VHH binders against Probable carboxypeptidase X1 (CPXM1). Designs and how they scored, part 2

Target 1, 162 residues: Probable carboxypeptidase X1 (CPXM1), of Homo sapiens (Human) (q96sm3r113to274)
Amino acid sequence: TGCPPLGLESLRVSDSRLEASSSQSFGLGPHRGRLNIQSGLEDGDLYDGAWCAEEQDADPWFQVDAGHPTRFSGVITQGRNSVWRYDWVTSYKVQFSNDSRTWWGSRNHSSGMDAVFPANSDPETPVLNLLPEPQVARFIRLLPQTWLQGGAPCLRAEILAC

## First folded at step 17 (VHH; from y5 with S102R)

Design z2
Fold by OpenDDE, look of step 17:
Structure z2 (fold): chain B 162 residues (1-162), chain A 119 residues (1-119)
Amino acid sequence: as target 1 above (162 residues)
Amino acid sequence: EVQLLESGGGEVQPGGSLRLSCAASGFTFSHYAISWYRQAPGKQREWVSRIYTGGKTNYAESVKGRFTISRDNAKNTLYLQMSSLRAEDTAVYYCARHDYPRGWSFDYWGQGTLVTVKP
């Protein structure tokens, strides 16, 4: 049951394979959306512990390029690791693509509608969601739908794939 | 509505001690780093101390070893314990919530509380 990590946490997936719709800063860019990544601890540190979309971003997404057709089976998410502020996504959708232009969603078996996955309720506890059906694609996007009230759509993630 | 309200200021002799409080409301206090600032008469506002999420602290060199910043998340209150007070510590003291990563700026400030150190 399930597949091994794609390699966001282990850095097997390079930074160039991570993209996002927007970022609040370079230190909160998609390269910081890796599971269990830690923020800096000193005042002068520019890097924080999550990807965070801009506030004006109406349709935020976090994208992983697997580099080749890959069977995605699940997603693990965390909130923001930070000495400045806590944020986390509370729900998200998942989309797939082979060319980064045409996308299709992970759908619920019963309703046929795009599945909405429950995410985090604190910054650090990882939350695993298995896809209703594994999907073969090159690209996978996480699309935050809801997040901490008064907060921002911030997450760290790992993708399960084989 | 986000609010910060400082209290505990007053007059004290050199070498004395004083404890300031900052009552926070309208947001989840434990989710934010927060700082103390002060402004002396005729001088610019200066940073005094910061407490991060998780409880780590930092201090300006001028107050290190004399001031202690702390927080009670259950009471939504920030504290500044001041000891060995000096005349140059006379100022209005403010608490401010950090708004990172929008630079090193703050999005909310209190009204301040006056501390006067004189013989």
Scores: ipSAE 0.784, ipTM 0.901, lowest interface PAE 0.4, mean pLDDT 95
Fold by ESMFold2, look of step 19:
Structure z2 (fold): chain B 162 residues (1-162), chain A 119 residues (1-119)
Amino acid sequence: as target 1 above (162 residues)
Amino acid sequence: EVQLLESGGGEVQPGGSLRLSCAASGFTFSHYAISWYRQAPGKQREWVSRIYTGGKTNYAESVKGRFTISRDNAKNTLYLQMSSLRAEDTAVYYCARHDYPRGWSFDYWGQGTLVTVKP
């Protein structure tokens, strides 16, 4: 029933197709928001294991360009893989676009309200959310709504698409 | 308010042992990597050891095999077990909380505890 991965984990989706509202550093940029990506383990490594928005970002989002109209069916998220600090998103909304300028939300069809997806509660355990209704679009955004208190919105993701 | 309070320093003979403690409060201790640093008279503060969120440890070359860092997350306390102490280990010892992405540095430290190794 599930669609296959779009390719964030596998690198089939190139770094140039990943964007975000902000990043705390290059080593926490959108190119690090790939499911199962891991931090560097040596003190001199530049990369940590997630995308993290800036702490002052009032409207954080992580965006994937599928390159063409694509049927999105689900999202898998993880927290930040890090030896330095635990961080994770605890809930998010999902938006879609065909032009990356105007966006519509994933909605709970029984209520008509924007769907809010429960996300992570630890750094590593992946959490799958199937969209209430699959959507055909070129772009998909994850919009963190809540995250670990005292932390920052950080995530790794994979997108399921047919 | 984030607080770090070091204790356990004192005077010891060469070859002796001490155990330092760092009591943490005002934050979720288990969510952060924590380090020990030291500053000898007239010298720059230098890193001694670190314990990460997953329990992995790392040490400065000058203390490997002689010092052991540990943490008790239930008691919000960091420890440094020091053995085979040398005169060069004389310093004020600080514990520090890390806040990556700030370039591998700490963002809070305590007042320090003095360790003196007599000649």
Scores: ipSAE 0.275, ipTM 0.687, lowest interface PAE 2.8, mean pLDDT 89

## First folded at step 19 (VHH; from z2 with K56R W104Y)

Design g5
Fold by ESMFold2, look of step 21:
Structure g5 (fold): chain B 162 residues (1-162), chain A 119 residues (1-119)
Amino acid sequence: as target 1 above (162 residues)
Amino acid sequence: EVQLLESGGGEVQPGGSLRLSCAASGFTFSHYAISWYRQAPGKQREWVSRIYTGGRTNYAESVKGRFTISRDNAKNTLYLQMSSLRAEDTAVYYCARHDYPRGYSFDYWGQGTLVTVKP
């Protein structure tokens, strides 16, 4: 029961399949948005443990290309693993696409409105959200809606797909 | 608004000790790495010590074994315990908050506290 991980954590999904609306730096790019990825520990390491959008990004999103039509069923998120700064997304929406151009959202069945998923409240604890209805698509986006006050939208993720 | 206020500086004899404090406000102190820097007269500002979000510490070679950085997250305060002080430690000491691994574009600084080690 339940769908297995698509492969962000395991690297089955390659870096070239991950994109984002913006990144604070290369070391906080979408290739760092993988569940359980860890910050570098030396001061000279440029790589931190999350994807982080720019603070001024009005429409942040993190995108995964599954490479072919895929049944998405859930999302696991973590906050930022970092020796420098803690950040985390506190809520997000999910969108899907077949062509990365036209997108539709995961819906709340009772309201018919886009579902808003509660996310993280600390850097490390994984939070699972099952989609109200699994969706068949090639692309999935996480769209941070709220995040730690005074911080930036940062996350690590895994996608569940059958 | 982010604020950092250093205190505890003063004059001290060689071999003596001082404890510096940095009071932080306007941000969630425990969520950030915080550092001490110093600037001697006529010199460039140099890094002294850092304490990271997880509590790990690091020190410049010139102060290792003599200085101890610590923080009290309940009091939003960073400390530097200085011992075995030398004339070369004379400087204005600053605390700084880092937003990025390199600490280049978005660091916040206090106004500093003067430490004078008598020759």
Scores: ipSAE 0.374, ipTM 0.748, lowest interface PAE 2.3, mean pLDDT 90
Fold by OpenDDE, look of step 21:
Structure g5 (fold): chain B 162 residues (1-162), chain A 119 residues (1-119)
Amino acid sequence: as target 1 above (162 residues)
Amino acid sequence: EVQLLESGGGEVQPGGSLRLSCAASGFTFSHYAISWYRQAPGKQREWVSRIYTGGRTNYAESVKGRFTISRDNAKNTLYLQMSSLRAEDTAVYYCARHDYPRGYSFDYWGQGTLVTVKP
């Protein structure tokens, strides 16, 4: 299965290492983009079960800071866990950086083009994508490209790294 | 185009029963929580019942034990089964689609259907 999980699900990666281009609310912020995280069960709960970008965000991204140079090998994604509505990303790109300023993309071996990864088709089934080539970097971004019709770019994720 | 259309309203005697329907179109019905609201003449709109994405339900205290909310995802239809109706249940009943993260806000409403409970 390659490298082990970086620790989004296990909370090994702290909230301060998670960032995003935008969020619909604090309860749908990047700290809620952790694999298998669940929405609150009470009606008044602030926290929902995903990171969701704002609808007007033209270039949404979800970012993980590994804290040090790390070899990324794969990504696991889920949709939104919520009692209010379901949303999920259907495809995404992956970018890497060492300084959070200059970014390069994960590319296909054959075409040399940025790889577009298929994501989810329901809220809960995790989808694993291995990177065509593992990349050594400090930062990794997931960039939603398509999502559920009429919905929002929402996801939960885990990163594979060693 | 998202649409919600209520039906089934009418006049009924106290103690009677009535079933309201809300026909949904233009979106994936099963992916949304939906509520019933009502507004009596001269009164403020009040929440009646809610059904969540997972099928869990909730009710206002005034209707608990008398009203039942349900959904048929295959028919894209929300229902409100009302029993033991009282005069104070007289109101226009609306269905509304929830739009979280804005809390208890809604992005679409139906036009409503009138329920009149009188002898």
Scores: ipSAE 0.821, ipTM 0.911, lowest interface PAE 0.4, mean pLDDT 95

## First folded at step 21 (VHH; from j1 with N58K)

Design j3
Fold by OpenDDE, look of step 22:
Order: C-alpha cells, then sequence, then structure tokens
Structure j3 (fold): chain B 162 residues (1-162), chain A 119 residues (1-119)
C-alpha cells in the first residue's frame, strides 16, 4: 500500500530538518509547517499555525531534510491555522535533491513537464497528492505556485515516504 | 484597495442604544480578524472589541455585557451593537483590520464615526 508519514505531524522530524526560502516571522517559520499544528489562541502568542513565506518572496519554498536517501511517494498539504487570518496555497510543485544544491522536479509522465499539484481551498482540510512517480532523495521541497488571492503562501504539510 | 468605512455614529442619551457599522472592501472580509477601537477627547485610543476568524469574540472589560460585536460576511460588514450607553462611551469609533506578520498588528483603519452620549 502507500508509504507512511515521514513525521512532520508527529515531530519525528526535528525542527532543524525544516527550512524555507523565507518566513514572515519566527512564529510562521518552517518549524510551523507541520500538518495539523495549531495556532495560538491568545493575543500575542508567538507561534502561529503554518509556515508562511514573505509576500515579496518571488520563489517561495518549504524544505524537508529526510536525513538520508528516502523514497518519497506523496505530500499532504493544509492551510494556515489562525484566528487572525486565513491563508493557503492553491497549487505547488515538488523538487528533490541529494545535496540541497542540485534539484530535479516531479514531472508529469505524459507531458514531461514539472507537475503542478492542486492544494487547498480552505484552512483545515488536508489534501493528499501522490507523486506521479516515487522519487528517492534526501531533500524534498514544496514550491507554492499559487495561493489565496491577496494573501501569502502559507501551508502545513506532511510528507509520505518509505 | 483596502477600505474600511465606519458609520452609524450620532448623539444618544445615557442608557440608549446605537449600532455602528464598518463597511469593508478590497479584501476577503471573512478571512480576517477585525477590531473596534475608540478614542475619547483628550484620551488615547483604546481597544473595544474583536472578532476573530471563525467568529470568536473578545471585549474590553469596560464594555462587556453592553456591547456586541458581530459580522455579516455576505455584506462585508462589521457591526458594534452598543447598549446601556454611558457618558464615558463618548468617542470616535474606528474599525481596524488585523494583518501580517503579527495578528495583533493592524494595517488598515477607518476614518471613524463619532458617538456622543449626553443628556
Amino acid sequence: as target 1 above (162 residues)
Amino acid sequence: EVQLLESGGGEVQPGGSLRLSCAASGFTFSHYAISWYRQAPGKQREWVSRIYTGGRTKYAESVKGRFTISRDNAKNTLYLQMSSLRAEDTAVYYCARHDYPRGYDFDYWGQGTLVTVKP
């Protein structure tokens, strides 16, 4: 059957293994890009409920280091959990790397082009996408392509790997 | 362009009621927390009430039990129902949208509407 979660939700993947191109704040950093992570409910809470790239980030990405070569098979995405503002990614691409320097994309087998995955349409409903073909790599990036109009690219995620 | 426009202010007697409106445009209203503030003559602006995403509400102690904040997302309008009004409620009332990066910060304010409570 399918591969199990890598461990973003369960915290098996440590914060140090999560990186991003940018973050709006520490409380919206890559360490908050974990599936079903909850925003603070009180005013002034440091931590919010997603990773959010800066609105000016022209090429946002969210990166997970699996720590070793791993067969990635799918991605689950979710919007921003927040009492302040709703945001979510509506589509994204996926890239892989073994050294965090050279990257290749998940491609559509029929077209040969980088696959664009549909993502979320609300803050809470998780959306699963299986990769057209599982990829063996150490690093995986989610690259938001479109997001809520007038908003920012924000997401929570889980990676499926075995 | 993001806009907030308050209305409904006026003169009312102590113990009276008044409903303020804040018309929002230029953004998805339902996706934002939004607050009411007020500024009395010679005083600093103070927070009055907030409605979060999802509809949770919060009130300043001075208005609890008397004021009710609500929103009509279909009309892109924020409301403040005020009852049992007191002289100390006299102020210019503003609506403000909460925004990035910190929810407790504000990026847009209305021009305000004056509420005067006097005999």
Scores: ipSAE 0.834, ipTM 0.910, lowest interface PAE 0.4, mean pLDDT 94
Fold by ESMFold2, look of step 21:
Structure j3 (fold): chain B 162 residues (1-162), chain A 119 residues (1-119)
Amino acid sequence: as target 1 above (162 residues)
Amino acid sequence: EVQLLESGGGEVQPGGSLRLSCAASGFTFSHYAISWYRQAPGKQREWVSRIYTGGRTKYAESVKGRFTISRDNAKNTLYLQMSSLRAEDTAVYYCARHDYPRGYDFDYWGQGTLVTVKP
């Protein structure tokens, strides 16, 4: 199945549709979690190049509201684009919801357990994960499971959806 | 746990050269921007040079063309090659790790190494 980008990179999905469990700062908020977004290069620039959860956040998540029932088929992630500090998520789970209150996970068919997707190993190389089964839902969450030791969960993303 | 240890300071005549080192431990050195700062007696610390992730460098105007910052990520070591030294370069030199929302602030500093340029 060849679903197109939902529109995180292109800004078709507005900032108001993006939410997260926590952010290190406004300049690392969920509105910066868009695939290929770039950091500022000047020392006084407010915005860096990723969403980053707080380092002490025990249950980090990044959420996209598609605004209506949508068939989600895949996720593309990148690490943090930054001149200051490299960080990236190395694995994540995916959850879905219709009301942002009740969530269900993407499952690994082989094990019957929640699927754990391999994520990034550098700041820039995008990593595509197709969902084992596409899911129809309004909301999708990425839930970082592992990231650089001594770092924070940071990512940029695009969602594939019809 | 995080440690920064400067070395290589000493006395030098005007026009001379020194190479400072900063040995880092307790963190993934290559993943952080690192700066040199200096503080002359009775003055505030001033920024000297920075090396970013990916290797881009930046210099204060007062040292541009005379100082070269570099890093050896395999040895977890930051360097400052100082040339054409002047009396106004006399200071304690510190290395500092950047870690703040924009990385602009500092979360760890070294103990410093004294550079004295003789009159």
Scores: ipSAE 0.451, ipTM 0.775, lowest interface PAE 1.7, mean pLDDT 90

## First folded at step 23 (VHH)

Design m3 (from j3 with D99E F106Y)
Fold by ESMFold2, look of step 24:
Formats: structure tokens, sequence, C-alpha cells
Structure m3 (fold): chain B 162 residues (1-162), chain A 119 residues (1-119)
């Protein structure tokens, strides 16, 4: 029943395959952008429960390297898991690449423009978006477009692929 | 803009009680962990108590059992109920909004309210 998860949550996709445009800190880096990852409860923990781009990042993106040509079919996102503050992305676009240098977007067939996917409205509830058409590529990027007013672009994700 | 306004300070005898308030505005109060800190004259500012986004609380050992932190998210207000006050509790008390981690995301602070416990 549908394409299985690529493995961000399960750690099948290693930290070295996750990259981002920016991070607020190492403890909010792309390696924390895994679905269902949790913050620590101890005040001295350096790791929180999301990837968060810097607030001044004008073009935030979160990237997954599948390591080989992969048929991407969907994206699941969550907001930031944190005892300190809530943040979440409210919409994003998706891009694909074979070499991480030349990118193409997921298209809205009705308008012919890049699709904009509705994302999260709370920290924890997963939101699934199926791509309008599955895409075969090695790399996939999530590009936050809007996020919680007065906050930062933060997310956790899983990728569906066959 | 973010504003934190403390009130409720005053002068009390040892063993007395006070309730401090911190009125928050300019942000979604319920989305943040909030703490009380205090600073006695000539001393470093020290953490007193914290309430997290999920409602869990934590206390410095020196105030545990005597102070109670709470929040009213509908009123955007943080409270500190202080009892069994001692001379050592004399300080300016501040509320702070946390922005973890502490990279360039610095905490926001109020102006403070003075608590004086007579020796």
Amino acid sequence: as target 1 above (162 residues)
Amino acid sequence: EVQLLESGGGEVQPGGSLRLSCAASGFTFSHYAISWYRQAPGKQREWVSRIYTGGRTKYAESVKGRFTISRDNAKNTLYLQMSSLRAEDTAVYYCARHEYPRGYDYDYWGQGTLVTVKP
C-alpha cells in the first residue's frame, strides 16, 4: 500500500546524506530533520527536535541525498519538537536533482507553476503530501515558503519512495 | 515587539509570602518556555524556576518547596508564588523567554521587580 519511507526516521538514510541551506545551530541541523525525532528533556542537551534554518535565510532548503536514482512519491512533515519553543513550516515547494547542481520543481499540472504544498499547523501532527507526479532523481529538496508568524522555518520530514 | 513586564515585588518579613507576575505581549506566549531569574546586589543573575511549553516545571534547589511557578496562557501571564521567604531571597526578579538553542537566538528579558526580605 503505497511507496515505503526512504528512511529518515529509521536512520537508513545516514546523517551525511542530509544537508541544508543554513542551521540556527548544530543542535538544529539537518541531521535533526527526521520525522518523529525528539528533543531531550535535560536543560543541558544541545539537540532539539527539528532542523531549523536561520531566520535571515532568504532561501531556506532541506536536502536529502538518496544515493541513487529514486522514484520519489511523497513527503511527510512535522513541526519542531521542543520543550523550549514551537516552530513549524506552513507551506513548502519541492525540487529534485541528479547532481545537486541543476534542479527542477514539482509542478501543479492545473496551473503549470511549481506546486506549493500545505504543511503544518502544530508541532507534532504529521502532514502527508503526495507529489502530483512521482519524480525519478537522486536528490530531493524541501523549500519552506511560509512558516509560523514570528518564528523560523523548522521541520522534521520523511520521504516516500519506491 | 516582545515585552515582559514584571510586577508584585515589595518588602516582606522573613517567612512571608509574595506573588510575582510577568505580563507578556508581542508574541504567542503559550509557544515558549518561560523562566524566573533573580539578581542580588553584587551577585551574578541566577536561575530560579522554569515552566516549559508542555507545562512541566523545574526549580533551583535553593527555592524548591518554597516557590511555585505557573502560567495562565489565556492571560499571557507568568507567576511566581513565593513563600517562606528568607533574607537570601532579596533580589531583583526577572522573567525571561527562552529561545533554545542559545546561538544568535538570545533570550528576552523583563525590567525586573524588586523583592526585599528584611533581615
Scores: ipSAE 0.496, ipTM 0.790, lowest interface PAE 1.6, mean pLDDT 90
Fold by OpenDDE, look of step 23:
Structure m3 (fold): chain B 162 residues (1-162), chain A 119 residues (1-119)
Amino acid sequence: as target 1 above (162 residues)
Amino acid sequence: EVQLLESGGGEVQPGGSLRLSCAASGFTFSHYAISWYRQAPGKQREWVSRIYTGGRTKYAESVKGRFTISRDNAKNTLYLQMSSLRAEDTAVYYCARHEYPRGYDYDYWGQGTLVTVKP
Protein backbone atom coordinates (compact mmCIF):
# COMPACT_ATOMS: atom_id res chain seq x y z
CA THR B 1 0.00 0.00 0.00
CA GLY B 2 1.11 3.52 -0.78
CA CYS B 3 0.58 6.92 0.73
CA PRO B 4 -2.87 8.26 1.52
CA PRO B 5 -4.70 10.85 -0.57
CA LEU B 6 -3.51 14.41 -0.22
CA GLY B 7 -7.10 15.59 -0.10
CA LEU B 8 -8.31 16.83 -3.47
CA GLU B 9 -11.38 14.64 -3.34
CA SER B 10 -12.07 15.27 0.33
CA LEU B 11 -11.58 19.04 -0.07
CA ARG B 12 -8.83 19.01 2.53
CA VAL B 13 -6.79 20.80 -0.11
CA SER B 14 -8.43 24.20 -0.52
CA ASP B 15 -9.23 25.76 -3.89
CA SER B 16 -6.51 28.35 -3.39
CA ARG B 17 -3.92 25.58 -3.55
CA LEU B 18 -5.00 24.52 -7.03
CA GLU B 19 -3.73 26.31 -10.12
CA ALA B 20 -3.53 25.70 -13.84
CA SER B 21 -1.87 27.03 -16.96
CA SER B 22 -5.27 27.87 -18.41
CA SER B 23 -8.96 27.07 -18.13
CA GLN B 24 -11.75 26.98 -20.67
CA SER B 25 -14.01 28.66 -18.14
CA PHE B 26 -14.41 29.21 -14.43
CA GLY B 27 -16.62 26.17 -14.29
CA LEU B 28 -13.78 24.12 -15.72
CA GLY B 29 -11.10 25.73 -13.61
CA PRO B 30 -8.46 24.03 -11.47
CA HIS B 31 -10.84 23.94 -8.50
CA ARG B 32 -12.88 21.46 -10.53
CA GLY B 33 -9.94 19.10 -11.05
CA ARG B 34 -10.85 17.06 -7.98
CA LEU B 35 -11.30 13.32 -8.13
CA ASN B 36 -14.95 12.27 -8.38
CA ILE B 37 -16.22 15.84 -8.53
CA GLN B 38 -19.57 16.00 -10.31
CA SER B 39 -20.83 18.38 -12.94
CA GLY B 40 -24.01 20.33 -12.64
CA LEU B 41 -27.06 18.61 -14.04
CA GLU B 42 -29.18 21.56 -15.05
CA ASP B 43 -28.92 23.90 -17.98
CA GLY B 44 -27.08 27.00 -16.94
CA ASP B 45 -25.16 25.38 -14.12
CA LEU B 46 -21.86 27.16 -13.77
CA TYR B 47 -19.75 24.20 -12.75
CA ASP B 48 -18.70 21.24 -14.84
CA GLY B 49 -16.86 18.14 -13.71
CA ALA B 50 -13.19 18.65 -14.48
CA TRP B 51 -10.38 21.03 -15.07
CA CYS B 52 -10.00 21.69 -18.77
CA ALA B 53 -7.17 23.60 -20.36
CA GLU B 54 -7.86 26.01 -23.17
CA GLU B 55 -7.67 24.49 -26.61
CA GLN B 56 -4.88 26.84 -27.67
CA ASP B 57 -2.80 26.06 -24.57
CA ALA B 58 0.29 24.38 -25.98
CA ASP B 59 1.71 23.37 -22.60
CA PRO B 60 -1.16 22.71 -20.24
CA TRP B 61 -0.55 21.93 -16.59
CA PHE B 62 -2.52 21.35 -13.41
CA GLN B 63 -0.79 22.29 -10.16
CA VAL B 64 -1.31 21.33 -6.53
CA ASP B 65 0.33 23.19 -3.67
CA ALA B 66 0.81 20.81 -0.75
CA GLY B 67 1.57 23.83 1.44
CA HIS B 68 4.78 22.31 2.76
CA PRO B 69 7.43 19.80 1.71
CA THR B 70 5.58 16.57 1.08
CA ARG B 71 6.53 13.13 -0.15
CA PHE B 72 4.52 12.51 -3.32
CA SER B 73 4.17 8.86 -4.24
CA GLY B 74 1.40 8.61 -6.79
CA VAL B 75 -1.33 10.18 -8.87
CA ILE B 76 -4.89 9.17 -9.61
CA THR B 77 -6.52 10.65 -12.70
CA GLN B 78 -10.03 10.63 -14.03
CA GLY B 79 -11.81 12.08 -17.04
CA ARG B 80 -14.41 14.80 -17.27
CA ASN B 81 -17.76 14.28 -15.59
CA SER B 82 -20.24 16.20 -17.69
CA VAL B 83 -23.73 15.98 -19.08
CA TRP B 84 -22.58 18.09 -22.03
CA ARG B 85 -19.34 16.59 -23.27
CA TYR B 86 -16.78 13.92 -22.44
CA ASP B 87 -13.06 14.61 -22.43
CA TRP B 88 -10.06 12.98 -20.82
CA VAL B 89 -6.30 12.97 -20.76
CA THR B 90 -4.65 9.83 -22.11
CA SER B 91 -1.12 10.54 -20.89
CA TYR B 92 0.72 13.03 -18.71
CA LYS B 93 4.05 13.95 -17.16
CA VAL B 94 4.69 14.92 -13.56
CA GLN B 95 6.88 17.73 -12.28
CA PHE B 96 7.86 18.86 -8.80
CA SER B 97 8.99 22.13 -7.27
CA ASN B 98 9.80 23.75 -3.96
CA ASP B 99 9.32 27.33 -5.08
CA SER B 100 7.00 27.06 -8.13
CA ARG B 101 9.83 28.47 -10.28
CA THR B 102 12.31 25.66 -10.66
CA TRP B 103 10.86 22.33 -11.69
CA TRP B 104 12.16 18.80 -12.06
CA GLY B 105 10.41 15.87 -13.64
CA SER B 106 9.57 12.38 -12.54
CA ARG B 107 12.17 10.27 -14.31
CA ASN B 108 11.99 6.79 -15.68
CA HIS B 109 14.53 4.51 -14.03
CA SER B 110 15.51 2.71 -17.20
CA SER B 111 15.82 5.60 -19.63
CA GLY B 112 16.49 8.53 -17.34
CA MET B 113 13.97 10.52 -19.35
CA ASP B 114 10.85 12.16 -18.03
CA ALA B 115 8.29 9.49 -17.37
CA VAL B 116 5.09 9.54 -19.37
CA PHE B 117 2.22 8.08 -17.43
CA PRO B 118 -0.77 6.44 -19.05
CA ALA B 119 -4.00 8.05 -17.99
CA ASN B 120 -7.63 7.50 -18.84
CA SER B 121 -9.67 5.82 -21.55
CA ASP B 122 -13.14 6.80 -20.34
CA PRO B 123 -14.64 9.62 -18.27
CA GLU B 124 -15.12 7.86 -14.94
CA THR B 125 -12.63 5.07 -14.31
CA PRO B 126 -9.88 6.30 -12.01
CA VAL B 127 -6.37 5.37 -13.04
CA LEU B 128 -3.59 5.08 -10.49
CA ASN B 129 0.05 5.63 -11.32
CA LEU B 130 2.77 5.24 -8.77
CA LEU B 131 5.77 7.43 -9.26
CA PRO B 132 8.91 5.49 -10.17
CA GLU B 133 10.50 7.19 -7.19
CA PRO B 134 8.67 9.16 -4.51
CA GLN B 135 9.63 12.83 -4.51
CA VAL B 136 9.75 15.36 -1.71
CA ALA B 137 8.49 18.74 -2.85
CA ARG B 138 5.91 21.39 -2.08
CA PHE B 139 4.35 21.63 -5.53
CA ILE B 140 3.34 18.97 -7.99
CA ARG B 141 2.18 19.50 -11.58
CA LEU B 142 0.38 17.18 -13.94
CA LEU B 143 1.21 17.97 -17.53
CA PRO B 144 -1.18 16.44 -20.04
CA GLN B 145 0.69 15.11 -23.06
CA THR B 146 -2.10 13.45 -25.01
CA TRP B 147 -5.85 13.44 -24.72
CA LEU B 148 -8.99 12.19 -26.41
CA GLN B 149 -8.88 12.79 -30.14
CA GLY B 150 -10.98 15.81 -31.00
CA GLY B 151 -11.29 16.56 -27.31
CA ALA B 152 -9.59 18.78 -24.76
CA PRO B 153 -7.10 18.12 -21.98
CA CYS B 154 -9.49 17.62 -19.09
CA LEU B 155 -8.94 15.75 -15.87
CA ARG B 156 -9.90 15.17 -12.30
CA ALA B 157 -7.15 14.06 -9.97
CA GLU B 158 -6.03 12.95 -6.55
CA ILE B 159 -2.47 13.03 -5.32
CA LEU B 160 -0.99 10.41 -3.02
CA ALA B 161 1.36 11.79 -0.40
CA CYS B 162 2.82 11.00 3.02
CA GLU A 1 -15.60 17.90 -40.37
CA VAL A 2 -18.58 17.90 -38.06
CA GLN A 3 -21.81 17.22 -39.91
CA LEU A 4 -25.43 16.80 -38.93
CA LEU A 5 -28.05 15.68 -41.43
CA GLU A 6 -31.74 15.59 -40.58
CA SER A 7 -34.26 13.41 -42.38
CA GLY A 8 -37.71 11.94 -41.97
CA GLY A 9 -39.75 15.05 -42.42
CA GLY A 10 -42.95 15.09 -44.43
CA GLU A 11 -46.65 15.73 -44.40
CA VAL A 12 -48.83 14.11 -41.78
CA GLN A 13 -52.39 14.49 -40.53
CA PRO A 14 -53.24 15.84 -37.09
CA GLY A 15 -52.95 13.10 -34.51
CA GLY A 16 -50.44 11.29 -36.66
CA SER A 17 -46.90 10.19 -35.91
CA LEU A 18 -43.53 10.78 -37.50
CA ARG A 19 -39.94 9.87 -36.65
CA LEU A 20 -37.10 12.20 -37.49
CA SER A 21 -33.47 11.16 -37.75
CA CYS A 22 -30.26 13.11 -37.45
CA ALA A 23 -27.15 11.44 -38.82
CA ALA A 24 -23.99 12.68 -37.17
CA SER A 25 -20.42 12.46 -38.40
CA GLY A 26 -17.04 14.02 -37.81
CA PHE A 27 -17.09 13.61 -34.02
CA THR A 28 -17.64 11.00 -31.34
CA PHE A 29 -21.42 11.09 -31.23
CA SER A 30 -21.85 9.49 -27.82
CA HIS A 31 -19.63 12.07 -26.17
CA TYR A 32 -21.94 15.01 -26.74
CA ALA A 33 -25.30 16.33 -25.70
CA ILE A 34 -27.54 16.82 -28.73
CA SER A 35 -30.73 18.83 -29.15
CA TRP A 36 -33.66 19.17 -31.50
CA TYR A 37 -34.90 22.60 -32.45
CA ARG A 38 -37.72 23.73 -34.72
CA GLN A 39 -38.66 26.87 -36.59
CA ALA A 40 -42.20 27.51 -37.76
CA PRO A 41 -42.96 29.92 -40.59
CA GLY A 42 -42.69 33.50 -39.38
CA LYS A 43 -41.58 32.44 -35.91
CA GLN A 44 -38.29 32.26 -34.06
CA ARG A 45 -36.42 29.02 -33.70
CA GLU A 46 -37.33 27.24 -30.48
CA TRP A 47 -35.78 24.44 -28.48
CA VAL A 48 -37.68 21.16 -28.57
CA SER A 49 -35.70 18.46 -26.79
CA ARG A 50 -32.23 17.44 -25.61
CA ILE A 51 -30.46 14.23 -24.78
CA TYR A 52 -27.45 14.60 -22.50
CA THR A 53 -24.39 12.44 -22.13
CA GLY A 54 -25.47 9.39 -20.19
CA GLY A 55 -28.90 9.41 -21.77
CA ARG A 56 -30.91 11.84 -19.65
CA THR A 57 -33.54 13.68 -21.67
CA LYS A 58 -35.35 16.99 -21.47
CA TYR A 59 -38.35 18.37 -23.37
CA ALA A 60 -40.04 21.66 -24.03
CA GLU A 61 -43.37 21.91 -22.27
CA SER A 62 -45.20 22.07 -25.59
CA VAL A 63 -44.03 18.61 -26.65
CA LYS A 64 -43.87 16.74 -23.33
CA GLY A 65 -45.75 13.48 -23.47
CA ARG A 66 -45.89 13.53 -27.26
CA PHE A 67 -42.27 13.59 -28.41
CA THR A 68 -39.46 11.20 -27.48
CA ILE A 69 -35.80 11.91 -28.11
CA SER A 70 -33.39 9.00 -28.34
CA ARG A 71 -30.03 8.09 -29.77
CA ASP A 72 -28.30 5.11 -31.29
CA ASN A 73 -24.63 5.56 -30.58
CA ALA A 74 -23.68 2.61 -32.74
CA LYS A 75 -25.31 4.32 -35.71
CA ASN A 76 -24.32 7.86 -34.76
CA THR A 77 -27.97 8.79 -35.12
CA LEU A 78 -30.31 10.98 -33.10
CA TYR A 79 -34.06 10.40 -33.28
CA LEU A 80 -37.19 12.33 -32.50
CA GLN A 81 -40.31 10.22 -32.30
CA MET A 82 -43.29 12.53 -32.66
CA SER A 83 -46.84 11.44 -31.85
CA SER A 84 -50.19 13.16 -31.48
CA LEU A 85 -48.97 15.76 -33.92
CA ARG A 86 -50.71 19.11 -34.06
CA ALA A 87 -50.89 21.90 -36.62
CA GLU A 88 -48.65 24.02 -34.41
CA ASP A 89 -45.92 21.36 -34.70
CA THR A 90 -45.47 22.38 -38.33
CA ALA A 91 -41.89 23.57 -38.68
CA VAL A 92 -38.44 22.88 -39.99
CA TYR A 93 -36.76 20.63 -37.43
CA TYR A 94 -33.02 20.93 -36.77
CA CYS A 95 -30.55 18.92 -34.76
CA ALA A 96 -27.67 20.70 -33.10
CA ARG A 97 -24.59 19.72 -31.10
CA HIS A 98 -23.98 21.70 -27.96
CA GLU A 99 -20.60 23.22 -27.23
CA TYR A 100 -20.06 23.65 -23.51
CA PRO A 101 -18.80 25.87 -21.93
CA ARG A 102 -19.81 28.24 -24.71
CA GLY A 103 -23.03 29.18 -23.02
CA TYR A 104 -26.23 27.88 -24.51
CA ASP A 105 -25.14 28.25 -28.11
CA TYR A 106 -24.59 25.43 -30.53
CA ASP A 107 -21.72 25.42 -32.96
CA TYR A 108 -23.09 22.87 -35.39
CA TRP A 109 -26.50 22.62 -37.00
CA GLY A 110 -28.06 20.47 -39.65
CA GLN A 111 -29.87 21.81 -42.70
CA GLY A 112 -33.23 20.87 -41.21
CA THR A 113 -36.15 18.70 -42.28
CA LEU A 114 -39.67 20.02 -42.86
CA VAL A 115 -42.61 18.63 -40.93
CA THR A 116 -46.06 19.72 -42.07
CA VAL A 117 -49.13 18.81 -40.04
CA LYS A 118 -52.37 19.46 -41.88
CA PRO A 119 -55.65 17.73 -42.65
Scores: ipSAE 0.841, ipTM 0.909, lowest interface PAE 0.4, mean pLDDT 94

